VHH binders against TBC1 domain family member whacked (wkd). Designs and how they scored, part 16

Target 1, 363 residues: TBC1 domain family member whacked (wkd), of Drosophila melanogaster (Fruit fly) (q9vgl8)
Amino acid sequence: MATAPRSLDTISLCSTVSSCPDRNGFYGGFQRTDKPKEPLSKAQIIAREKKWLYMIDNWSIYMSKNYKKIRDRCRKGIPKSVRPKAWFYLSGAYLLKKKNPNVYNELLEKPGNPTTIEEIKKDKHRQFPFHEMFLDEQKVGQIELFNVLKAYSIYNPKVGFCQAQAPIAAFLLMHLPAEDAFWVFVSVCDVYLQDYFIPGLEVIQNDAGILEGLLKKTCPPVYRHLQKHKVEPLLYMTDWFLCAMTRTLPWETLLRVWDCFLAEGIRVIFKVALVIIGASLSRHKVRKTCTGLCETLAVLRSPEEHIVEEEFIINNMMRLNLRVEDFQIEHTRQKARRAKQKAQQEAESSGSGNGHRRNMPTL
Key: E = the ipSAE of ESMFold2; O = the ipSAE of ESMFold2 at other seeds; V2 = 0.75 times the mean of E and O plus 0.25 times the DockQ between their complexes.

## First folded at step 3 (VHH)

Design x4 (framework vhh_8cml_1)
Fold by ESMFold2-Fast, scan of step 3:
Structure x4 (fold): chain B 363 residues (1-363), chain A 121 residues (1-121)
Amino acid sequence: as target 1 above (363 residues)
Amino acid sequence: EVQLVESGGGLVQPGGSLRLSCAASGFTFSDYAMGWFRQAPGQEREFVALISWSGGYTDYSDSAKGRFTISRDNAKNTVYLQMNSLKPEDTGVYFCAAEPYWLGESEYDYWGQGTQVTVSS
């Protein structure tokens, strides 16, 4: 959403689209882009670049003995010149590529699953249509996008292809050469967003429960509003989590969030989600206008511009009083709750054996 | 301070099974990925198996795939390695390692003392 228009209408968009790409390669005014900000002097930028290059040159030492410094520097924002190399190291892709020489090219030579290949071909036209890399099916970006998604579908046949993967792969290709982007993409799908893309949406359903529990802790009035109007998390958070915010946030905000995401994992996506939800619905006056499900979803699907601005998101994410342990506690609780619900549903479907249609808590 | 204590090693015949345990203390166990490594006499330490902080992701060396299963119990701060269809080539000292993972704050990479596994008649 923020970095690419939803629902492509070529004729209508041609009347409003700029003929020149912006500094990040995007055309037009349909993206929710932040006003350009350069709060840092050239001297400050150079100082941060030198710190990042030194850290990368000593990566194993920082990872084993000073991870807090990596985390803190990611939270400040990675300098644009160093970001691709930093993301390659942060994700562990540098080790995956080193361990697997020529594997990417070997995967590309394989035919793949015909049904999966057709699904990829149909979906690629929906990714960043107004970015210069992806404007035409004959452009290098479109070919690279197809190749990364095809290679991954063969690399992990349990997943194959999920439509939510395409914006992630496209986003990575804007920063990295295809083979490097592929290995970062493998790490993102297999580690950061582990099991998200397996058919059935089981992991995202568990994470929806985690988000509700964290929201109850961080913003009880908003939690109560969502419960009152039966606003299920999957109706608003699914796209945010499955696409790692790539369809949601303005470009500069998305880069800052991914700097944190690659260092701290999925809990960053939870924190960003909590900021969007809380900021959008925290004012009593706004909740009064949200008289039901549809009005509440409209607010959450189209957050106000100031809420998705770079500094607002990062500062409010940092201000959330949530520890890693808070996420672990909720994860454990929701996994146990989902397992009990699944066991109860299976027991009921087995008929007279466990023979109860009841709404009883399992304590 | 981080401490890892392995147990469950021993002598078995080819085709036998062993279950290794590693008890962890001094850190937030559920924030760390846990791995098993082994070292045979005259060889470098090699990767055997890895389990993510949540237990949802596992990875194995090619030699371990289909024979070994890694699991964890976050409530007991323990990681396990179930080893089936053991071969003489599996002989070595097995080490538990706490891997600094992206989701946790890690100051230090720490290794257990190791537990001897011998596969011989």
Scores: ipSAE 0.000, ipTM 0.113, lowest interface PAE 18.3, mean pLDDT 79

Design x5 (framework vhh_4orz_3)
Fold by ESMFold2-Fast, scan of step 3:
Structure x5 (fold): chain B 363 residues (1-363), chain A 120 residues (1-120)
Amino acid sequence: as target 1 above (363 residues)
Amino acid sequence: EVQLVESGGGLVQAGGSLRLFCAASGFTFSDYYMAWLRQAPGKRREWVALITSGDYTDYADSVKDRFTISRDNAKNTVSLQMNSLKPEDTAIYFCAASDYEEWFGSYDYWGQGTQVTVSS
């Protein structure tokens, strides 16, 4: 039986390449990403800070007429000194706080749902990097974390509390005073990750299908490897999406990803996921060692350090040849697939009858 | 100094065959991963076939079993044999090269492209 050669050492995600060489002579050029990014000069940092403060002072105009400039500046990385204020504005939290004076304090005065409050209290004992820092080094942070999660559970009782929310709230509290962190958290949960935390995981299941379709388009051999070994996306991408990468990425990378996430939304999390999957499994040598489900999951759940480094993630996320339309196409396909599956399940349920009951012998 | 020059494109009838060539110069060809990508009018570039420095090959599902990529390191060429051509294969075909070390997300060098037109 003759079969064409099966295996690859490497597969490219097809991306648009510049025809002009960069400063080091690369045409659209792959540059090694195993080295730390060269730090900006103080003068460059100050210039970027001034540009951000000017944009914030003219925020409504930039949001309505020059959003591309906001997006591009987020992609370059927001200066550390202005990042909290920038995130407060990018998320729309400044409007939420302005429209809801004293609401955070009012929510804290309410008792809340007893079952939900117990769940929040139990979650404080889980091992999360951010939660550990608040517990061990900043005891006040643990109180603020509880307060933000309690307040949100009362603010949105449809959701209440989901364990994935804790690392997000803790992350925001490292950047913002409690009330400001609360309003950014509200925006993240209710807008950016809309309906992710309601019981049933319906939205994340849909997004797993979208991710699978995008993988088929961008990295077909990795897609085939995952299909061959029955590696379902929910087994590796659930925490990446529900926690908005807060349990996945190193600190500097996480900050850069969130700069982009708050400007461009959930599409950024998809792009980061595609980079992690592609970089981890594009090499034939790595796929060859992944003989099944468990070996493949081990690679995806613990990506190599260089793959999650700041410049690697950001540069490769930007190199992905994915447009808004690609996400729309996959969303439409997943909506149709879910409708078909629901219709089939309903047909199977209505068609089930005489054959499903145990036939007990009569005396 | 680095050049990728495609040839072999043209007009062919559906069911016919064409062989594309890419001549490379200005880099150590044998160390590079070589690929063919195509772009139809109004559409994005899509990957078609890849051959590694170790002679491993892979193909897009749309061309699997119809196209064959090969390389000749002595002549610094990569070729794409296209059989059972369909009107949907009509596109500009590009040769591309990468010296991948960590991840293959982009190509370092691109050719100008060669037009392939498949009439029905």
Scores: ipSAE 0.000, ipTM 0.278, lowest interface PAE 11.9, mean pLDDT 80

Design x6 (framework vhh_8cml_1)
Fold by ESMFold2-Fast, scan of step 3:
Structure x6 (fold): chain B 363 residues (1-363), chain A 121 residues (1-121)
Amino acid sequence: as target 1 above (363 residues)
Amino acid sequence: EVQLVESGGGLVQPGGSLRLSCAASGFTFSSYYMGWFRQAPGQEREFVALISGSGDYTDYSDSAKGRFTISRDNAKNTVYLQMNSLKPEDTGVYFCAASDYEEWFGSYDYWGQGTQVTVSS
């Protein structure tokens, strides 16, 4: 049996100075958990770093012939030192930047849509206000956040700006130089979260239905509880999906989830959501205290700390008995259901007469 | 080391009864949710019944409600499915399954090999 050697790798501060930023630059911590993870040995970290650098140097070959190894290594967690470069490659941002060598600077020179620019200006200072990069409106981080969001609103005018985009852009800027962060952000918004931010929120409404179908398969008692109390998914999952968990998960868990998200796409966000829902409401004792909509939402909107710990989330996400086919079946089912519902509504609208209600409003 | 072994399947006439057993070993049985699933030829595996580690909570599919009863004996590391008023549509391979996180439901880590139930004259 192996005995663990004495290690000085884990250091606890005796000081309780709450005004001091943590290792990640946050005052008061970023959605903390009470259980610190025992760090990997220096030798293990170096070995993982070496494997990642080799994969990046041979990226096209791994993407085409050995994607499973990329996926597996993402699930184990990307070493902190190589994570920014790994995310840049995983997202395809390296190709976007290479094809568009001066586009970011060109976008920044444009004035943009005045209404959209004012929306960005009003919202940018509200992202991570207790992080050292964003505490002061004159800080470089605030300027870079404005620039990334402005550039994107001009790059994709069909979307413009959606408030949910700001925490994603801010999160990426904590890891990447502004131009690189911009191209990862473009990929996230245009590919991973395709059409999520278009006015009307049709895609997220469809994905809410997919989540319910997957929950019925994976957690039938929890599914029935939500149906009984008329707990609609949009009431609890909208922020999880639109912000790609950036407002939801503790920092270390968020990093691990994004390692997987950039490799496997939106299915990771669905799996994380299913783990949070199932773990929060799986116990009969907990469901008995959730006598209605409000009590159930309170549980889902504030998951217990142990549920959002990195190993719990990652291990339970991997343990879900869901095939790619299960997502495809639910996607097809929800598209058919919504198309039928829309056709029925259009048929009813074309058949209905108009009433004359001249005196209804008081002007 | 982990093993789930189902028994009690067989041929029975419509309206008859069968009691399935699943003997578990290699894990802390009382900490696991135990479930029964079935699969008919050419169909997907479907949920039948589950029981919490303590036995305080049970749940059933609509087709099983009122006819099937799930129970467990933690001292014997065994889960049971009592099936009454059996119908031809209940024919299939019955699997027991274990979830190793009691607070997490719907993620089944271990599966038995299954036991055949045939409802036919």
Scores: ipSAE 0.012, ipTM 0.315, lowest interface PAE 8.8, mean pLDDT 82

Design x7 (framework vhh_h_nbbcii10_fgla)
Fold by ESMFold2-Fast, scan of step 3:
Structure x7 (fold): chain B 363 residues (1-363), chain A 124 residues (1-124)
Amino acid sequence: as target 1 above (363 residues)
Amino acid sequence: QVQLVESGGGLVQPGGSLRLSCAASGFTFSSYDSYYLGWFRQAPGQGLEAVAAISGSGDYTYYADSVKGRFTISRDNSKNTLYLQMNSLRAEDTAVYYCAASDYEEWFGSYDYWGQGTLVTVSS
C-alpha cells in the first residue's frame, strides 16, 4: 500500500520531485513541491558569475532593454563573489558616486547637527554586536558605520537619523567599502524606502493598509483572524519594512531577499511579508491557539525556522500571483481610505495627504 | 475524516480532452479545514510532478510550464468539487493524477490530504 505524506510545504510548479521509491513505487518525500535547491556545482557558480560580470559591463543596455533578465537572475540568487558589485549597480549607487566623486569625504568633514550626532553615537553600538566588524568600539566597522550615518544625516537633513537606518547601513558595510556602502544607503533611503524615515510615519501607515488589502486578497482567513483580534499591521510589519528585513531574516535568506529587493523594489518586502504572515497563520490549528492579540503577535514576531528559510521565502514569493496592477489598486484604495479618515478628523486638525511611489519597480 | 476521490481518468487519443473531478468530503471548500487544492501526477518510472493549484478563494491559479495553456483548474463550491480540464493531451501526459488538499490557506500550505489517484493514458 502507498503511504500518504503527513506534511508538505508548498507547490513548486515547473519541477518534479523524487527520491528512493517506497514499496508501491511512490518516492519518499515525493509530494513535496518546494524542495530546497541542490548546492550549485563549481562550474555552475562560475557560469553565473561570468553572466553577472558581462551584464554589469553592459549595464545600461540591460537596464533599458533587458530588465527581465536582471530580475530573473536576482531571483536565482546573485553569486557571493559578485554580489557587492551587483548591489552597487542594481541600486544605481555607481551613478551617484560617479556624479559626486568627493561628496562623501566633504560630508565627513562637516560637523553635522549635534543632536543627530549624539543619537547616532548612542545607537550604532546596537547593530550586529556579534559580527567581528562591529564587536569592538575601536573596530573599523564601528567608525565606518558612524561615518555613513553621519554623512547621510548631513546629506538629507529632513530625515537626519532614524534608528531603523542603522541596521541597513551596518548590513551594507559588511558587503561594501564605506563610500560605496554610503551611496547604496543613499539610494535605499531616498528611492527604495522613499519618505519612510520622515517624522510622522505617514508612508508606513499607508503601506500597512496596502499590506492588509493584499492579505485580504491572498489569504482571507488570516486577514479575518487579524481583524477579529485587532492585530494592527504596524505592530508586526514596521520593523520588516523600515529595516528592509535586516533585523528579521536569517543571513542567507536576507541576502537572497536583498538580491530581489534591489531589482524589484518595495514590492519584494510586501511579498516576503505576505509569505511570513500567510505561512505563520494559514493553518486553522495555529489560528485556534492564537486566542488574541498577544498570541498572534508572538507567532508573527517569531516565525518557525522553515518559514524564513531562503528557498521557502523565495519560492513562495515567486508563486504569489500578484501583478504590479494589484499593488497599484491597493495603493489607490488605501490612499482613498486615508484621505477619508483625514477628512473625518479635520474637526480636530487640518491634514494633508501623502503620495506613495515605492510600490513601483525601481526602474 | 477528510476524503478526496478522483474520477474522470481513462484512455484518450493524442490531441483529445479529459476532465478530471475531485469530490471532497469531511470539509467544505469554503471552510477553514482546507483552502488550497491542487493536482499532482506521477508518470510510470518518474517522480511526482505538481500540475496545477487553486487558492481557497479561487482567485489564484498556478500551472506547471508543461501544461500552461492546455490545462485549466477550477472549483465548484456548490458541489464541493475540484476540476482539471485537460486539453490538447500528449503521450507525455500519461500518468496517475492525484488530487490534494492543504490545511494551509493558499499556495504556501502543506498538502495533508490526498486521493487514491486516477489513471490517464494518452495513446493511439
Scores: ipSAE 0.000, ipTM 0.183, lowest interface PAE 16.4, mean pLDDT 78

Design x8 (framework vhh_7pa5_2)
Fold by ESMFold2-Fast, scan of step 3:
Structure x8 (fold): chain B 363 residues (1-363), chain A 120 residues (1-120)
Amino acid sequence: as target 1 above (363 residues)
Amino acid sequence: QVQLVESGGGMVQPGGSLRLSCAASGFTFSSYYMSWVRRAPGKGPEWVSTISGSGDYTSYADSVKGRFTISRDNAKNTLYLQMNSLKPEDTALYYCAKDYSEWFGELDYWGQGTQVTVSS
């Protein structure tokens, strides 16, 4: 009874209902709980906050001449108090908002496409149902989520609405006022996840090939296992990439990954995916129990708690011996393969192929 | 490699018109917002106008609204700025900028600029 992939159509809750929200606003631990790391001292937190505020005040200089310091500070984790402002600047949303005065409000005044609006209404109630902000459809968060998704569907009618966008918009609204969240969301959808949400899944298919090539380099035994059992990447990686890990990772890990994602782009999502795959299937004992497609997917869909813990993900992502050039090589190789495939399809069916392509950011 | 090459500047009298062009290469032009930014003598950079990848959304600085029109030809990888009813205050070096962020900063994607001088 396989429907592949099912991850975009279902809500997966690892939840025990509680009467009180946790420190991040969730009832019953909707997001998987990370093991608490030793807290930073108050003095250390204040020092990191001051460094971030100084960088933001001098943003263009840091971006042009000292980007490495921005990247290194993102990898250490952005302090909670400055994270929203940092994300607003890292994404370029500050400039988008400045250059587009009143555009968000103008989009909200428009009726939008009726079919798209009904799709948004159906899907918005599935996002973070145990977070206090989204618990009741009358809560501000539910209204703001509808507004951001509606505004974007009008702003980019080529995409309209894709179900995978809703968790991203909801996640951003937990950190930012609605208009600021909208401009970060625009940047994420149009730049970081460029063309992912266009009907046809061409970009994610290309990126699936990139992921396989990188996996062959970083963990050959796991790559061979996936090939032997015909485990296609789209069966496990689609939700991870389209939702930018927002439906996959525990809250603390998700924040750390997004700190890196907004600095370094889609390469971070690839690295996180490689860590999850490698850590889940690297042990021969585990691969021996995975006798086929279904058993292998079960392992990848439910990674062990320690694998998705924040320090494990971040440290192993940094330990991956992958250069920017390795991503460029795989991208070029997959682009050539897709061009050849398109030429063969045109020869066989007398039809013109799809011309949509993405230029992947290589930061 | 990303390259932006501006052209179409020149000298014009007040009330005149000029059309600026920006030839873009090294990236998927149709997927990115594009902007015009100007730098007047002795002043910092001033944002002028932005256009979405599709061309469906445009925005303008208050100082140029109703006089300037931004447009693009995605088949030719070219950005345009039609400047009408030019004023002495429009005198500046005009830069084409890749607006939506490839992450090395839009500052790194500004071209050499094209000079516009409005004088009698």
Scores: ipSAE 0.000, ipTM 0.105, lowest interface PAE 20.3, mean pLDDT 79

Design x9 (framework vhh_7pa5_2)
Fold by ESMFold2-Fast, scan of step 3:
Structure x9 (fold): chain B 363 residues (1-363), chain A 122 residues (1-122)
Amino acid sequence: as target 1 above (363 residues)
Amino acid sequence: QVQLVESGGGMVQPGGSLRLSCAASGFTFSSYYMSWVRRAPGKGPEWVSTISGSGDYTSYADSVKGRFTISRDNAKNTLYLQMNSLKPEDTALYYCAKDLYEEWFGELFDYWGQGTQVTVSS
């Protein structure tokens, strides 16, 4: 499970890394180099900041009576100055922290499962090693990352620790103080990505089927190409979904996607995946060069730079002609298919029964 | 090379109808999703409708659903927008737009026409 910064450390990337971090705290850049874009004017930024602060000050009213305004403002991009506070409120972490005073510190005082703790220790050093927070084992970020993952493994022992959780926790710690990051992380793992990290990967397997059904509707030529070459969704979409795009997208695009993800839930990850798949394989010349499984996976795992650009992803995600109903139909179809598959499997074992699938995560 | 020429705009009373046309040249028309985009005075561009290369898939903005119909004639390289039950808020410059990618519903436009003005007034 390698991020782009992580993937380059073995070949002595440190010899070419600049002595100073960039604006976002990265030495030598992030997963992909963001192309410079025309920034918003100072006046536009201030106007958006004022609107967000007013909305946060009246949060319960907007959540209950005007959620469309929250959604629309997230889709426009949350101003960098208010993003941490906005994410804390959007995720419901504000309520979780308020209801659980001192719980984070109490969890940190517990020893935890020894096997799980060793797994976390091995994996924490592999997350964004060229970010100023995580550059070495003495950096506060490395300690905070260990603490958040340890606390969560004790808070939800049914999950414990999964490697895919580490980039999510690290990403949140780049935006939030440790305790606040912990409660956002709890919400992401337990609500947004509900049951994704439970051993067996049952939920992600069901969601792979949903993604295929949606792709068949939105981009039939690309769907046919993937079927022709037997390109199973789990081969390309697993990291996208389990890590909520934190190991996939350029920094500015990732921030914009998470602005939407915290407002609209897992449907955003599906839409981003559909945009990446469709755009990457839309051009006849590209499909012609993808003569098999390996060539197709290479394209999907390393999409062209313009496809993962901020405005391209957001605009195309918003313009996909997919309604909530389309997701419900595919979810129902996949649940029925999986139930039938399990019944057949259990019948062969002199028994019969159906497993239960959780609802698609939504805040 | 790529050319998109819109026509059919004009002035109409509320409740009236107009049919916009877009003559396309310089690319394989049937391979591209085509869209209508509008811009009202003092506002940014608003997506109106999209149609697939085959014509089998169409989508509409919520503001125009049930009133507008997008269609195409691939033999004539022409895109259409039938606008019924027009409202004052439909007043805008209407652009024909070609998607950047073949056979994809993803609206990064690499070419816009010059537009055709639609004015709905009493």
Scores: ipSAE 0.000, ipTM 0.347, lowest interface PAE 11.1, mean pLDDT 81

## First folded at step 4 (VHH; framework vhh_7pa5_2)

Design q1 (from pa1 with Y57W; at its last look DockQ between E and O 0.44; V2 from the best seeds 0.00; counts 0 for: pae E 10.2 > 2)
Fold by ESMFold2 at other seeds, look of step 4:
Structure q1 (fold): chain B 363 residues (1-363), chain A 121 residues (1-121)
Amino acid sequence: as target 1 above (363 residues)
Amino acid sequence: QVQLVESGGGMVQPGGSLRLSCAASGFTFSSYYMSWVRRAPGKGPEWVSTISGSGDWTSYADSVKGRFTISRDNAKNTLYLQMNSLKPEDTALYYCAKSDYEEWFGSFDYWGQGTQVTVSS
């Protein structure tokens, strides 16, 4: 084939490239699945599809009066055939698109910031390099990825472009037409991951503190191990949160996590992270082999395959003893700590500047 | 040799209560998280509840929260499930399960034979 998949540094050295794509479009890499499991019969899948289509046709009613049904059906997994439409509705993108007719096309016509455009061009080539949509610059996927990222950078110039956004946009384009993908992308970046991509990345630092507090509550022996070896959360969680797991999870797990994420919000990313951290280091035998920071990080960055399987992730995140209130308490605690740190930092800088004023009038 | 023996099932009217027990042997009971799992006829296993080795941490499936209470007696190597406000959809074979993990994560690796709970008029 003239546009054979390009070679790329992979997460796993065991990855190989196939001459034909899997059912999801992958020629290789850790997200390729040659024999996916099918946990439901064809009759069960059809029944779920009918329930989802009915729910989508009555979306406002379900959102206002029966949201728990939406959430529960997301947790069971959205059938592949209806998943793109379900994501479009779950994210609220259908309302964004309706409220903003022509805006996407108008943004595409505008000149972008030249520096931002060059950053996008450099970064789009490395998104899902083993996937049929993104094999090279002539594939529609890379063209649409550029367009979505450019349009967003103009739409929200406070952010512009953050490299972590590219895998999210590419992931959405694998499921949705470009304009629909754009509005889901806007919702994810501006609502679900609100302020994550503002330069300085202060929100992700706050969320790292929240994750640490939740880990202390849910997995005390693992929390103590990380504290002992000075493994701060930003060292392992930054990519997980900024990219919404799109570079972290096997494909089928990623789809299931996003089914939940679009229904329940950022709390899902926190719960998935807690499951990965806890299960990876929960066995005492594993902690004994992790005698320092590097060994511990290696385990977290290369979790065992069974830990990232879809049913393990979904079931264990639901087993977490965490309520919405637990997240809010940690959020408030960390926000207060950040504000105190900022006030103290400003007071110290003002105090040091006082010494440069000694040349007031001399006798 | 790990052994788990469930008991306490029976037939109960909707709104009634039952207390299930699970006698455990062949491992250090207090070191392991224990779970209840149920299987309705024609369905796959459904996780119900999990409790830490010390008993200070518990978690429940949404379908049973507020109605079921998991507990344990480490001196007697016994796990319990108090089931209140029972509904017909709670009808199932209830299993006591132990995971491979010392912490709460894991699969249901060791099972008993189960005890039948039937909720009907």
Scores: ipSAE 0.162, ipTM 0.636, lowest interface PAE 5.7, mean pLDDT 85
Fold by ESMFold2, look of step 4:
Structure q1 (fold): chain B 363 residues (1-363), chain A 121 residues (1-121)
Amino acid sequence: as target 1 above (363 residues)
Amino acid sequence: QVQLVESGGGMVQPGGSLRLSCAASGFTFSSYYMSWVRRAPGKGPEWVSTISGSGDWTSYADSVKGRFTISRDNAKNTLYLQMNSLKPEDTALYYCAKSDYEEWFGSFDYWGQGTQVTVSS
């Protein structure tokens, strides 16, 4: 039978029991939203879906003869219903899977490096902990996450496992079946974010320098502020780049950014970063309150909500008007700087030794 | 109130030149990024060029790069667009636009009434 009405504590428990996930599967966390999304009309949605389905059916032709159309449609946003398949094709994972039948299953049969396996086990439980797929260790999402990360560590033993890869793999599993997610993950790690996950952080350090140079071009007052207070890019950009924004952006913005990222590559991550940095610190009143490193870094690590909303991010990154040449100039500058640093370190080490080659005694 | 008044439009032949002006008032002109935006018949707005408050940073749409030059005179509170080697595709209503962010190119919320540029034989 029904029990008598309960106290205020009982009422709180009943409210917790009646909670449900949002439209994206989140029970909590900063990526949950109960705010309704402004919908396109049904006619607009259907028209976009038809264009995408036709384009996917003719993918080779569009990639070779009309890539601008693919890019432009990605920038408008990929309809939710076709996004998983679009990402599979955009990444080139379609071809990787076709060329490597049974490889994913073969990798799953291998034991893997025991140390790497333990690292993966420690890290998998903290990926999207408020999302329905990853709530606990028995959920399909955590099982598949372990499998994808393990398979990759065997597939590319030079990298093995880097903690930043876990949120990327988890994010892909929220959209794709495990084997398809694996091949998109391989493409992202080995092509889009090439060499990012190799120990030593050499590539991410180079990209931090590129970001700084691009900031000097796109938002000089903010660049000067960061220089003045010695706010080096690695202090705020490392998580943004290594995790491809998966830990940084609200869900809807993250989806839109990835629509562009898979079409246009790492330049999109640079552009998103430049928009966040510029918008967060471009107001003189904000810079006045940022009197040092800590205050400035706090602003960059917790950007205002309106700055990270999808239309703000997408529209402003298009206005940056950055070309491949701009990135190449900064890439060349950073390689020269690192070559100079390496040569100086070698010269300094030679001056610190005994100064002579060690010779064997002669008779 | 923010007021932006464009002038200098007109008809020119292909290959000709025009200089647009925008008189600004109601705000500290030198503190804001300014832009030129154009709207061809039946088309949505197209960004043309942006200049920083001090004038030390400029950016151009690919379609006008090398032909158009944005500049400003902060003493006169005036924005300029020098348009050279004009093409029929440049035919549009040209707007002066003010950034909604101090010292950043962000969103442009304030627009003038526009000045018509027509490039035809």
Scores: ipSAE 0.005, ipTM 0.367, lowest interface PAE 10.2, mean pLDDT 83
ESMFold2 (binder alone), look of step 4: mean pLDDT 83; pTM 0.841

